# Designs tried in a protein design chat: miniprotein binders against Mucin-6 (MUC6). Part 45

Target 1, 185 residues: Mucin-6 (MUC6), of Homo sapiens (Human) (q6w4x9r395to579)
Amino acid sequence: GHCSLEGGSFVTTFDARPYRFHGTCTYILLQSPQLPEDGALMAVYDKSGVSHSETSLVAVVYLSRQDKIVISQDEVVTNNGEAKWLPYKTRNITVFRQTSTHLQMATSFGLELVVQLRPIFQAYVTVGPQFRGQTRGLCGNFNGDTTDDFTTSMGIAEGTASLFVDSWRAGNCPAALERETDPCS
Short names: E, the ipSAE of ESMFold2; O, the ipSAE of OpenDDE; V2, 0.75 times the mean of E and O plus 0.25 times the DockQ between their complexes.

## First folded at step 9 (miniprotein)

Design q8 (from q1 with A13S W41L L67E A73L; at its last look DockQ between E and O 0.67; V2 from the best seeds 0.00; counts 0 for: pae E 1.6 > 1.5)
Fold by ESMFold2-Fast, scan of step 9:
Structure q8 (fold): chain B 185 residues (1-185), chain A 107 residues (1-107)
Amino acid sequence: as target 1 above (185 residues)
Amino acid sequence: SLEEEVRELIERSEELIREAEKLGDPIEVRLLREIVLLLKLLAELAERAKKGGISEDVKKLIAEALELVARALEALERGDLFEAAVLLIRAWLKLRRAARRLAEEEE
């Protein structure tokens, strides 16, 4: 299955349901028992430079008990906070430059990530058939049915994207980001 | 002051590192060492900023990064390793953005 994060704020789930959202936090894209060491794929969104109401993808993260791999819009790749030269290899994960504008993270456990760095930061997630019906997060449940793709972190199927997305926030955004000090237009 | 806050957070982090090493918690030790590194880098950026004039954007990014690091330390004090790891991701992004903006202002 394929899930995509495109155009700054558009998502297409593994079951091909498209939606858009606005948010400035880290969100869980994919959790599954098929991911080793309590692994999760996550996305970081922040305000874009064009409009105060627009938000866009700024980083994609793979987090497990062993690794915290961050691929960010500034073209830096880190693991556990340390910048890495490419190709970067761990026991089960390899991050390498696929083209002048694209990075790839390949894994031994059926997850692949391709990140477009330029002209717009975008991400493409591919999972093997072992993930079918065993995913949760912004990329949906991969069960072949789009009607329940908006299943929240509490297991409730929502009719709207906003409640669904909010339920997958990881880490409460600090008060400084939630309160803008500039009350004037 | 920012310098005093950074010093306090480093001291708290180092105390927790000693305790976590005693208890054999390698994940907590790694996250705490990452916090110490972030705090040292933020202190370096703040010192560079003091020697020159800096924009409100750079000040805001440094303050936001520091707040995220402080919250990550609080999460570790509660035993919430996942929350701490997630908060540190955004702290690093803010720190690197602040460094890049500062470098641009220095020409």
Scores: ipSAE 0.675, ipTM 0.843, lowest interface PAE 1.2, mean pLDDT 84
Fold by OpenDDE base, second read of step 10:
Structure q8 (fold): chain B 185 residues (1-185), chain A 107 residues (1-107)
Amino acid sequence: as target 1 above (185 residues)
Amino acid sequence: SLEEEVRELIERSEELIREAEKLGDPIEVRLLREIVLLLKLLAELAERAKKGGISEDVKKLIAEALELVARALEALERGDLFEAAVLLIRAWLKLRRAARRLAEEEE
């Protein structure tokens, strides 16, 4: 399954359902029993301008009971809050520079993350087949059905992206705004 | 004042660290140490931001970061480690943003 966060406000689920939102919170992208130590992949969005529609992805975070990895545009921060030189390795996670503009997080448990740093901060999430039907979050449930991708954290299927996205907020923050997909974006 | 609040939060955090160490809760200890570090960084930035010519945006970011750290500490006190961690990440990002902007304005 492939999930993408592009253009600052566009998401494509594992089931290939595209949607758009504007938010300034931290959101759960991926939770799964397949992630060790209660691991979760999260996306941090913030304002990129003065308008409510001017929002962008500013960081991707992997957080578990054992590991903390924050990938931002300028640096990678780990458990101790310090920026690390790459490659960074833990017992089952490796973060390294893939290209001049791309970082990659590789894991031993079937999660792969590629982050484009510039010119636009974007993220690409790949999970193995063992994750099928066992994922939740903004990336969807990876069950081959796009119609139920907007399942909230409470297990309720929503018809709109805004309510869906809001349900996956990590912490208190303003409500997400749903916008139409701009084909020119 | 901001400085007083920071100091109080640091003191409270340090106390909680000592207790958490006794209880053998490494995750909480780690998060609390992070809080202390963030608060110290915040204090430094706040001090620099007192200079003339610094934008209100920087000051706002610092204030927002402080609020997030405070909330993180409260979350820890409630035993919600996940919420605390998330809040701290947000706080850190705000402080980093503030630092960058501040550096630009000081040039």
Scores: ipSAE 0.629, ipTM 0.854, lowest interface PAE 0.8, mean pLDDT 91
Fold by ESMFold2, look of step 11:
Structure q8 (fold): chain B 185 residues (1-185), chain A 107 residues (1-107)
Amino acid sequence: as target 1 above (185 residues)
Amino acid sequence: SLEEEVRELIERSEELIREAEKLGDPIEVRLLREIVLLLKLLAELAERAKKGGISEDVKKLIAEALELVARALEALERGDLFEAAVLLIRAWLKLRRAARRLAEEEE
């Protein structure tokens, strides 16, 4: 299964459902019982233009009870904000520079992440077949049916990307209030 | 002021560390220690920003990072370790962006 975050605001789910959104928050891309230690893959979006309603991807995060790996355009940060030289390796995870423009996070539990750092920050998530029907988040549920890929954190299938995306916010983001305070133009 | 808020948050965090060490909760202790480290680095960065003149973007990033740390501490106080970890990740991203912008200004 493949999920992608491209162009700063575009997402394509494991079932190939495309959508676009804008928000200033951390969002859950992928949760699954196949990820050890309550692991989650997350994406961080922030403002990218003159309009406060324009946002783009600024980091991809793997977080579990055991691991914290934050990949941003300029650095990889782990526990206690410590920037790491690559390759960085734990028992189950290796992060390394794949090319001059791409990083890869490989794992022993069937998750692979490739991050393009330049010319624009993009991310490509690959999961093994054991994840079929066992994922949730912005990358969808990987069940072969694009019509229910917009399933919220409450388990409700929505018809719009906006409600779906907002349900996967993490960290109690005030994105609605920020949008309401920005001038429209 | 920023200095007063940082001091208060460090004191709260250190008290919680003492309690969490008694209870044997290593994940909570690690997150609380990360908060203290973040707050100390945030204060150091704010001092450097003052010496470098007015940098409104850096000041905004520092203020946003401080707010995220305060919310992370509140999450820990109610036992939400996942939310606290997420908020701290965002705080680190803001703080490191501030540090990079300040370093560019100093050169």
Scores: ipSAE 0.576, ipTM 0.789, lowest interface PAE 1.6, mean pLDDT 82
ESMFold2 (binder alone), alone request of step 10: mean pLDDT 81; pTM 0.809
ESMFold2 (binder alone), look of step 11: mean pLDDT 81; pTM 0.813
OpenDDE base, look of step 11: ipSAE 0.500; ipTM 0.799

Design r1
Fold by OpenDDE base, second read of step 10:
Structure r1 (fold): chain B 185 residues (1-185), chain A 105 residues (1-105)
Amino acid sequence: as target 1 above (185 residues)
Amino acid sequence: SDIEERLEREIELLEKWLEELEERAEELLRKAKKGGISEEVRRLLEEVKKLIEEARLLVERAKEALERGDLFEAAVLLIRAWLKLRRAARRLAELLEEAKELAEE
């Protein structure tokens, strides 16, 4: 399964359903019993301009009971809150520079993350076949059915992206909006 | 717990950073009010100040979450606070450099 966060406000689910939103919150991208230690992959969005439609992805976060990894445009921060020299390796996770503009997080449990740092901060999530039908979050449920990808955190299927996205907020933030956005913003 | 203690340490660090950035931003704002900095720089500085304030609020919310024992929420809030402060710091550094250049001309 491949999930992408592109253009600052565009998401394509594991089931290849595309949608867009404008939000300034932290959202759950992926939760699954296949992730150890109650792990979750999250996306942090923030304002990139004055307009409410000027929002962008600013970081990708993997958080579990054991690990914290924050990948931002300029640095990788872990449990100690300090930027780490790459490659960074734990028991099950390795973060390393893939190219001059791309970082990669590799794991032993079937999660892969590629982050494009420039010119636009973008993220690409890959999960193994063991995750089929066992994922939840903005990346969808990876069951081959696009029609139920907008399932909320409460297990309700929504018809709009905004309500779906809002249900996966980590914390209290403004409601997500659905507007056309300039990917260069 | 170990996690709780770690989060508490992070809060302390962020609070110190907040104070430092606030002081620097405030100083630059004072200079701007005196006409030493362009209006555009002033506006950008206000945005920096806003980011700092937003980060402060997030830290406070994190503290509250920690008090409730919601370590996950606390962690998430602190990460967001950190990111805002980092953005503020970068922008502030750029503004300071611009101000310095103008002063030298």
Scores: ipSAE 0.627, ipTM 0.852, lowest interface PAE 0.8, mean pLDDT 90
Fold by ESMFold2-Fast, scan of step 9:
Structure r1 (fold): chain B 185 residues (1-185), chain A 105 residues (1-105)
Amino acid sequence: as target 1 above (185 residues)
Amino acid sequence: SDIEERLEREIELLEKWLEELEERAEELLRKAKKGGISEEVRRLLEEVKKLIEEARLLVERAKEALERGDLFEAAVLLIRAWLKLRRAARRLAELLEEAKELAEE
């Protein structure tokens, strides 16, 4: 299965359901029992810097009990808060420069990530067949049915992307840290 | 735990970086206000100050999460804080580069 984060704010799920959203938070892309050590793949979105109404992908994160790998749009890779030179290899994960504009994170557990750095920061997630019907997050449930791709973290199938996306916020993103488009009292 | 110890060390490093960036931004802003500056330089300084303040709030929330034992929330908040400080540092470097170019022209 393939899930993509493209054009700054577009997502296509593993079951090929496309949607777009606006957000300035960390979002869970993929959680699964197939990921070792309580692993999760996450995406960080922030203001694009040109228009207040636009947000874009700024980093992709793999977080587990063993690793906290951050791949940022400014081409820095860290693990557990320390900057790493590429290629960077752990027991089960290798991060390397695939081309002058692309980084790849290869794993031993059926997850692959390709990040396009230029001209636009984008991410492409590939999972093996063992993940079928066993994923949750922004990339959908990978069950072959697009009608329930907007299943929230509470297990409810929603009709709108906004409620779905908001349910997958990682960490508490309170209003004080998310700038409003106009003044608030 | 090992995870808790790593997060605590990361918080300490981010707090030090936060203080360094804030001090540098304040110094540059004071110098800019005493002389004429371009609107672009002024906008970058304001952006730097906003990023630093946002990062400070994220670090404080991460410390609170760590104190209550929520290691996942602490880790996520620190990632966002680090990204904002990276942007602030890059903007400050751009400002310093512009100042250097003006001195050489």
Scores: ipSAE 0.667, ipTM 0.815, lowest interface PAE 1.2, mean pLDDT 83
ESMFold2 (binder alone), alone request of step 10: mean pLDDT 81; pTM 0.790

Design r2 (from r1 with K34E G35L I37V S38P)
Fold by ESMFold2-Fast, scan of step 9:
Structure r2 (fold): chain B 185 residues (1-185), chain A 105 residues (1-105)
Amino acid sequence: as target 1 above (185 residues)
Amino acid sequence: SDIEERLEREIELLEKWLEELEERAEELLRKAKELGVPEEVRRLLEEVKKLIEEARLLVERAKEALERGDLFEAAVLLIRAWLKLRRAARRLAELLEEAKELAEE
């Protein structure tokens, strides 16, 4: 399956359901029992440059008990807070430059991530067949049925993207919520 | 745990970076006001200060999460704090280079 984060605000799930959102938070893209050591793939969205209303993808994160790999829009790759030069290899994960504008994270456990750095930061997630029906997060449940792709973190199928997306926030996102009450936000 | 030790180290480093960037941004904003620079430049410096303040809040919440043993929440809050500080630092560097180029003309 393929999931994409494109154009700063668009997502297409593993079951090919497209939707759009704007937000300033870390969101769970993919959680699965198939990911080792409680692994999760996450996306960080924040305000674009000096814009007060537009938001865009600013980083993609792979977090497990061993790794906290952050790939940022400014072309810095870190693991556990330390900058890494590419190619960067761990036991099960390799991050390398695929082209002058694209980075790839390849894994031994059926997850692949390709990040476009320029002209706009965007991400492409590929998972192997072992993930079928065993994913949760913004990329959907990968069960071949698009009608329940908006399944929240509480297991409820929603009709709208906004409630679905909000349910997959990681952390409480206090800065984003506080700014939403500002008349000039 | 190993994870707790890594998160504690990251918090310490981010707190040092926060203090450094805040002092630098405040000094630049004060000098900009003294020199009567255009409002747009002052507004950009104020936005940098806001990013630093948002990062500080995230670090404080991460410390609270870590105290509760919520390692996942602490980790994701620190990622957001780091990203906001990176953005603040890049904007400060860009403003400083622009000011330097103008001064050298």
Scores: ipSAE 0.632, ipTM 0.807, lowest interface PAE 1.3, mean pLDDT 83
ESMFold2 (binder alone), alone request of step 10: mean pLDDT 82; pTM 0.809

Design r3 (from r1 with K34E G35T I37D S38P)
Fold by ESMFold2-Fast, scan of step 9:
Structure r3 (fold): chain B 185 residues (1-185), chain A 105 residues (1-105)
Amino acid sequence: as target 1 above (185 residues)
Amino acid sequence: SDIEERLEREIELLEKWLEELEERAEELLRKAKETGDPEEVRRLLEEVKKLIEEARLLVERAKEALERGDLFEAAVLLIRAWLKLRRAARRLAELLEEAKELAEE
């Protein structure tokens, strides 16, 4: 299955359902029992332009009890807060430069991530067949049925993306009005 | 725990980086005063100051999460803080280059 994060704020689920983001937070992209050590793939969205209403993908994160791998749009890769030279290899994960504009994170557990760095920061998630029907998060449930792709973190299937997206927020993001520390004019 | 110790070390490093970026912002303001255009530099620093303040808030929230034993929350908040500081650092470097050009006017 394939899930994509493109054009700054567009997502296409494993079951090929497209939708878009409006939030600025860390979001759970993929959780599954197939990921070792309570692993989760996450996406960080932040303000993209001079307008505070625009958002874009700024980093992709793999977080488990062992690893905290961050791949940022400015081409820095860290694990557990430490910058890493590529290729970077752990027991189960290898991060390397696939092309001059693309990084790849390959794993031993059926997850693959390709990140386009230039000209636009984008991410592509591939999961093996063992993940079918066993995923949750913004990439959907991978069950071959698009009608329940907007299943919230509480297990409720929504008809629209907004409640679905908000349910997958991580890291106690403040409300939109509270995020703004700029002076009002 | 190993995770708790790791997060505590990361918080310490991010707090040091916050201090470094604040010092660099002060250096930019000092150079602007030497050129006689501090008002222009203050406008240029506004977004940098905002990013540094957002990062500081995230680090503070991460410390609170760690005190509660919420290791997942702390880890996620620190990722966001690090990303804010990277953006602030890049903006500040650009502004330092622009300030050098202004000083040469």
Scores: ipSAE 0.538, ipTM 0.769, lowest interface PAE 1.8, mean pLDDT 81
ESMFold2 (binder alone), alone request of step 10: mean pLDDT 81; pTM 0.794

Design r5 (from r2 with W17L L57E E94R)
Fold by OpenDDE base, second read of step 10:
Structure r5 (fold): chain B 185 residues (1-185), chain A 105 residues (1-105)
Amino acid sequence: as target 1 above (185 residues)
Amino acid sequence: SDIEERLEREIELLEKLLEELEERAEELLRKAKELGVPEEVRRLLEEVKKLIEEARELVERAKEALERGDLFEAAVLLIRAWLKLRRAARRLARLLEEAKELAEE
């Protein structure tokens, strides 16, 4: 399964359903019993550009009971809150520079993450076949059916992306909007 | 718990960083006004201050979450706070350099 976060506000689910949103929150991209220690992959969106209404992806976060990895445009931060030299290795996770503009997070449990740092901060999530039908979050449920990808955190299928996205926010944030954004902002 | 203690330490560190950055931003804003720096620069400084305030609010919310025992929410909020703070710091640094260049001309 491949999930992508592109253009600052566009998402393509594991089931290849595309949608867009405008938000300034942290959202759950992926939760699954296949992730160890209650792990979750999250996306952080924030204001960007000159306009206060413009938002974009600013970080990707993997968080579990044991690990915290924050990948931002300029640095990788881990459990101790410090930027780390790459490659960074834990028991099950390795973060390393793939190219001059791309970072990669590799894991032993079937999760792969590629992050494009420039010119646009973008993320690409890959999960193994063991994750089929067992994923939740903005990346969908990876069951081959695009029609139920907008299932909320409460297990309700929504017809609009905004309500779906809002259900997966971590924390109290403004409501998501469905509008076009300028990724260059 | 170990996680809770770690989060508490992170909060303390962030609060210190916030205070330092707030002071720096305020001082630069004051100087900018006094020296007649272009309005655009002053506006950008105000935006930096806003980011700092947003970060502070997130830290406070994290503290509240921690008090409720919601360690996950606390962690998420602190990460967001840190990111805002870092953004503010970078923008402030850029503005400082621009201001210096203008002063030298």
Scores: ipSAE 0.647, ipTM 0.859, lowest interface PAE 0.8, mean pLDDT 90
Fold by ESMFold2-Fast, scan of step 9:
Structure r5 (fold): chain B 185 residues (1-185), chain A 105 residues (1-105)
Amino acid sequence: as target 1 above (185 residues)
Amino acid sequence: SDIEERLEREIELLEKLLEELEERAEELLRKAKELGVPEEVRRLLEEVKKLIEEARELVERAKEALERGDLFEAAVLLIRAWLKLRRAARRLARLLEEAKELAEE
């Protein structure tokens, strides 16, 4: 399965459901019992300020009990807050420069990440067959059915992306979806 | 895993680096005002200071999360703090390089 984070704020799930969202936070892309040491893949979005989009991908994170690997748009790779030269290898994870504009994170547990650094910061997530029907997060549930791809962190299938995306926030960011009644509409 | 100890060390490092960067930005802003450099340069230095303050806020929230025993929340907050710190540092370095080029003209 393939999940993509493209064009600053577009996401296509493992079951090929496309959506776009607005918001600035760290979001859970992928959680699964197939990830060792309570691992999770996450994406950081922040204000663009450079394009007509207000939200853009600025970093991709793999967090577990052993590792906190951050690959960011400034082309720095860190683990547990320390900058690493590439290729960087741990027991189960290798991060290396695939091309002049792409980094790859390969793992021993069926997860692969390719990050495009230029001209636009983008990410591509690949998971092996063992993840089928066992994923949750912004990349969807990988069950072959797009109708429930917007399953929130509480297990509710939504028809729109807004509630789905907000449910996968990490780091206690303000909700982007809150409705305000403006008396001077 | 000594996750809590690693996060505490990370917070200490972030606080030290943010303090150093803030002092450097404040010194440059003071000199810019005294030397009559363009208003735009002074505004960009203020933007650097704002990024540093946003990073500090995230570090303080991470400290609070650690005190509550929420290691996941602390780790996530520190990721954003590091990103803002590096963004501020890059912008300050760029402004310093542009200032050098202007002085050498």
Scores: ipSAE 0.708, ipTM 0.840, lowest interface PAE 1.0, mean pLDDT 83
ESMFold2 (binder alone), alone request of step 10: mean pLDDT 82; pTM 0.799

Design ub11
Fold by OpenDDE base, second read of step 10:
Structure ub11 (fold): chain B 185 residues (1-185), chain A 112 residues (1-112)
Amino acid sequence: as target 1 above (185 residues)
Amino acid sequence: DIREEVKKLLEESRKLIEEAKKAGDEEAVRLLELAVLLLEEALKTGDPERISYALLFLSMALITAAEKKGDPKAVELLLKAQELLRKALEENNPELIKEAIKLIKEAAELLG
């Protein structure tokens, strides 16, 4: 499955459902029992301009009981808050610069992350088949059905992206705004 | 030579991109283009480790394509390739990389 965060505010779920939102919070992208040690992938969005519609992805965070990895445009920060030189390697996770503009986070448990740093901070999440039907978060549930991708953290199917996205907030943040636009248009 | 094999694989992958374009599968195009980009850059360095990681991403991208197409054989090959690549990374064994490339290429051909 492939989930993409592109154009600052566009998301395409594992089931290939595209949607757009504007929010300034940290959201759970991917949570799954297939991620070891209660791991979760999160996305940090912030204001990129003065208007409410000017929001963008600014960081991706992998968090587990063992690891905290924050990938931002300028640095990779780990458990102790220290910026690390790449490559950074843990037992199951490796973060390295693959290109001048791309970082890759490779794992031993079927999660792959590619982050484009510039010109636009974008993230591409890929999971193995073992994750099918076992994912939660903004990336959806990876069950081949796009109609139920907007399932909230409480297991409720929402009809709008804004409510769906808001349910996956990792903290107290303003409500997300929804704009249905094809990210490929 | 890993480089030569990667080049061949890249060619096959590019073909898949073209097919995806023709099919209007924009997601596949973006994903595969990214995978190819990463692999091309890894190839420039010649670092087996970087190549392996790029290949892992490519293989996962291709699995997505294979699943969409409904080709379980391709999926199987790619999963095996991933296993080999992970083992290659653990053991620093370039031979496993070559074998993985072979499998990925075969899968790519099935998808073409």
Scores: ipSAE 0.682, ipTM 0.849, lowest interface PAE 0.8, mean pLDDT 93
Fold by ESMFold2-Fast, scan of step 9:
Structure ub11 (fold): chain B 185 residues (1-185), chain A 112 residues (1-112)
Amino acid sequence: as target 1 above (185 residues)
Amino acid sequence: DIREEVKKLLEESRKLIEEAKKAGDEEAVRLLELAVLLLEEALKTGDPERISYALLFLSMALITAAEKKGDPKAVELLLKAQELLRKALEENNPELIKEAIKLIKEAAELLG
């Protein structure tokens, strides 16, 4: 299965259901009992362009009991807060440059992530067949049925993307507001 | 030249994969198999930058094997190779890639 985060705010689920994502928070992309040590893949979205309704992917996070790997649009990779030279590995996870514009995170447990750094920050998630029907989050439930791809964190199938997306917010949302006098905004 | 030397590293890497499989070293098998795939892709493109990234990955896979075998000379050679490869990427200097390949070959022979 393939899930993509493209064009700033577009998501295509593992069951190939496309939707547009708007928000400025950290969201759970993928949770599964197939991920070791309570692992989860998360996406960080922030403002993009002049309009507050435009949002874009700014970082992807893999979090488990042992690791917090952050890949950000500024091309910095950290684990547990420490910047890492690439290629970087743990026992089960390797992060490396595939090309000058693409990073890859490869794992021993059937999850792969490819991140396009330039010209637009985008992410592509690949999972093995063992994940079928075993996923939850923004990438959907990977059960071959698109009608329930908007299953919320409470297990309710929604007809709209907005309620679905909001249910997958992580509790550590970054502040998206910048003051008008900030020259770096 | 560089392409031919990389092809020889691919053959040596495949031999090391078989040795890792016999040793039951699943981490080394996974890393070396990925290194082989990256090197094969890089060779098809002929892009020195892609070759450098693939060689950095191979050097990391070989360091993992060397540490498990307890071969500090192989580790030292591979760390020097990584230093040269990063310098090659910064300076856009293919001669440093050739020098790094020689060190990686020497380390691979120590591990084989």
Scores: ipSAE 0.654, ipTM 0.869, lowest interface PAE 1.4, mean pLDDT 83

Design ub12
Fold by ESMFold2-Fast, scan of step 9:
Structure ub12 (fold): chain B 185 residues (1-185), chain A 112 residues (1-112)
Amino acid sequence: as target 1 above (185 residues)
Amino acid sequence: DIREEVKKLLEESRKLIEEAKKAGDEEAVRLLELAVYLLEEALKTGDPERISYALLFLSMALITAAEKKGDPKAVELLLKAQELLRKALEENNPELIKEAIKLIKEAAELLG
């Protein structure tokens, strides 16, 4: 299965259901019992630098009990708050530069992430067949049917993207990559 | 010829993959298979920058194998190769890529 985050605020789920949303928070893209150590893939959205009424993807985060890997549009990769030179590896995860404009995170557990850095920050998520029917989050449930792809965090199938997206906000909406604002701004 | 030298590294890397499979080293198999994939894709494009990124990945995979085997000389050669590859990328200097390939090949021979 393939899920894509493109054009700033467009998402295509694992079952190929396209939608768009507005949001300036951290959202759960993918949760699954197939991810080790309570792993989850998350996306950070912020206001567009060109337009304050638009939002764009600014970072992708893989979080587990062992790791917090952040890949940002500023081409910085961190794990547990420390910047890493690429290629970088952990026991089950490798992050590396595939081209001048693309980074890849490959795993031993059937999850792959490709991040386009330029000209527009975009992300592409691939999961193996073991994830079928075992995913939840903004990328949908990967059950081969688009009808219930808007299943909220409470297990309710919605007809619109708005309530679906809001249900997958990460708690208090902490901006994991938010830089300190200039006090005089 | 960089392309011919890289093809020889691919052959040696495939040999190391088979040895890792026999040893049951799933991490080494995964890293080396990915390195081979990246290097094959880079060769198809002929892009020296992509070749450098793929060689950095191969170097990391081989460092992992060298550390498990307890071969400090192989680690030293591979770390120097990574330094040369980063300089090649910064300075756009293909001669440094050739020097890095030589060091990677020497390390691979120590490991095989």
Scores: ipSAE 0.546, ipTM 0.839, lowest interface PAE 2.0, mean pLDDT 82

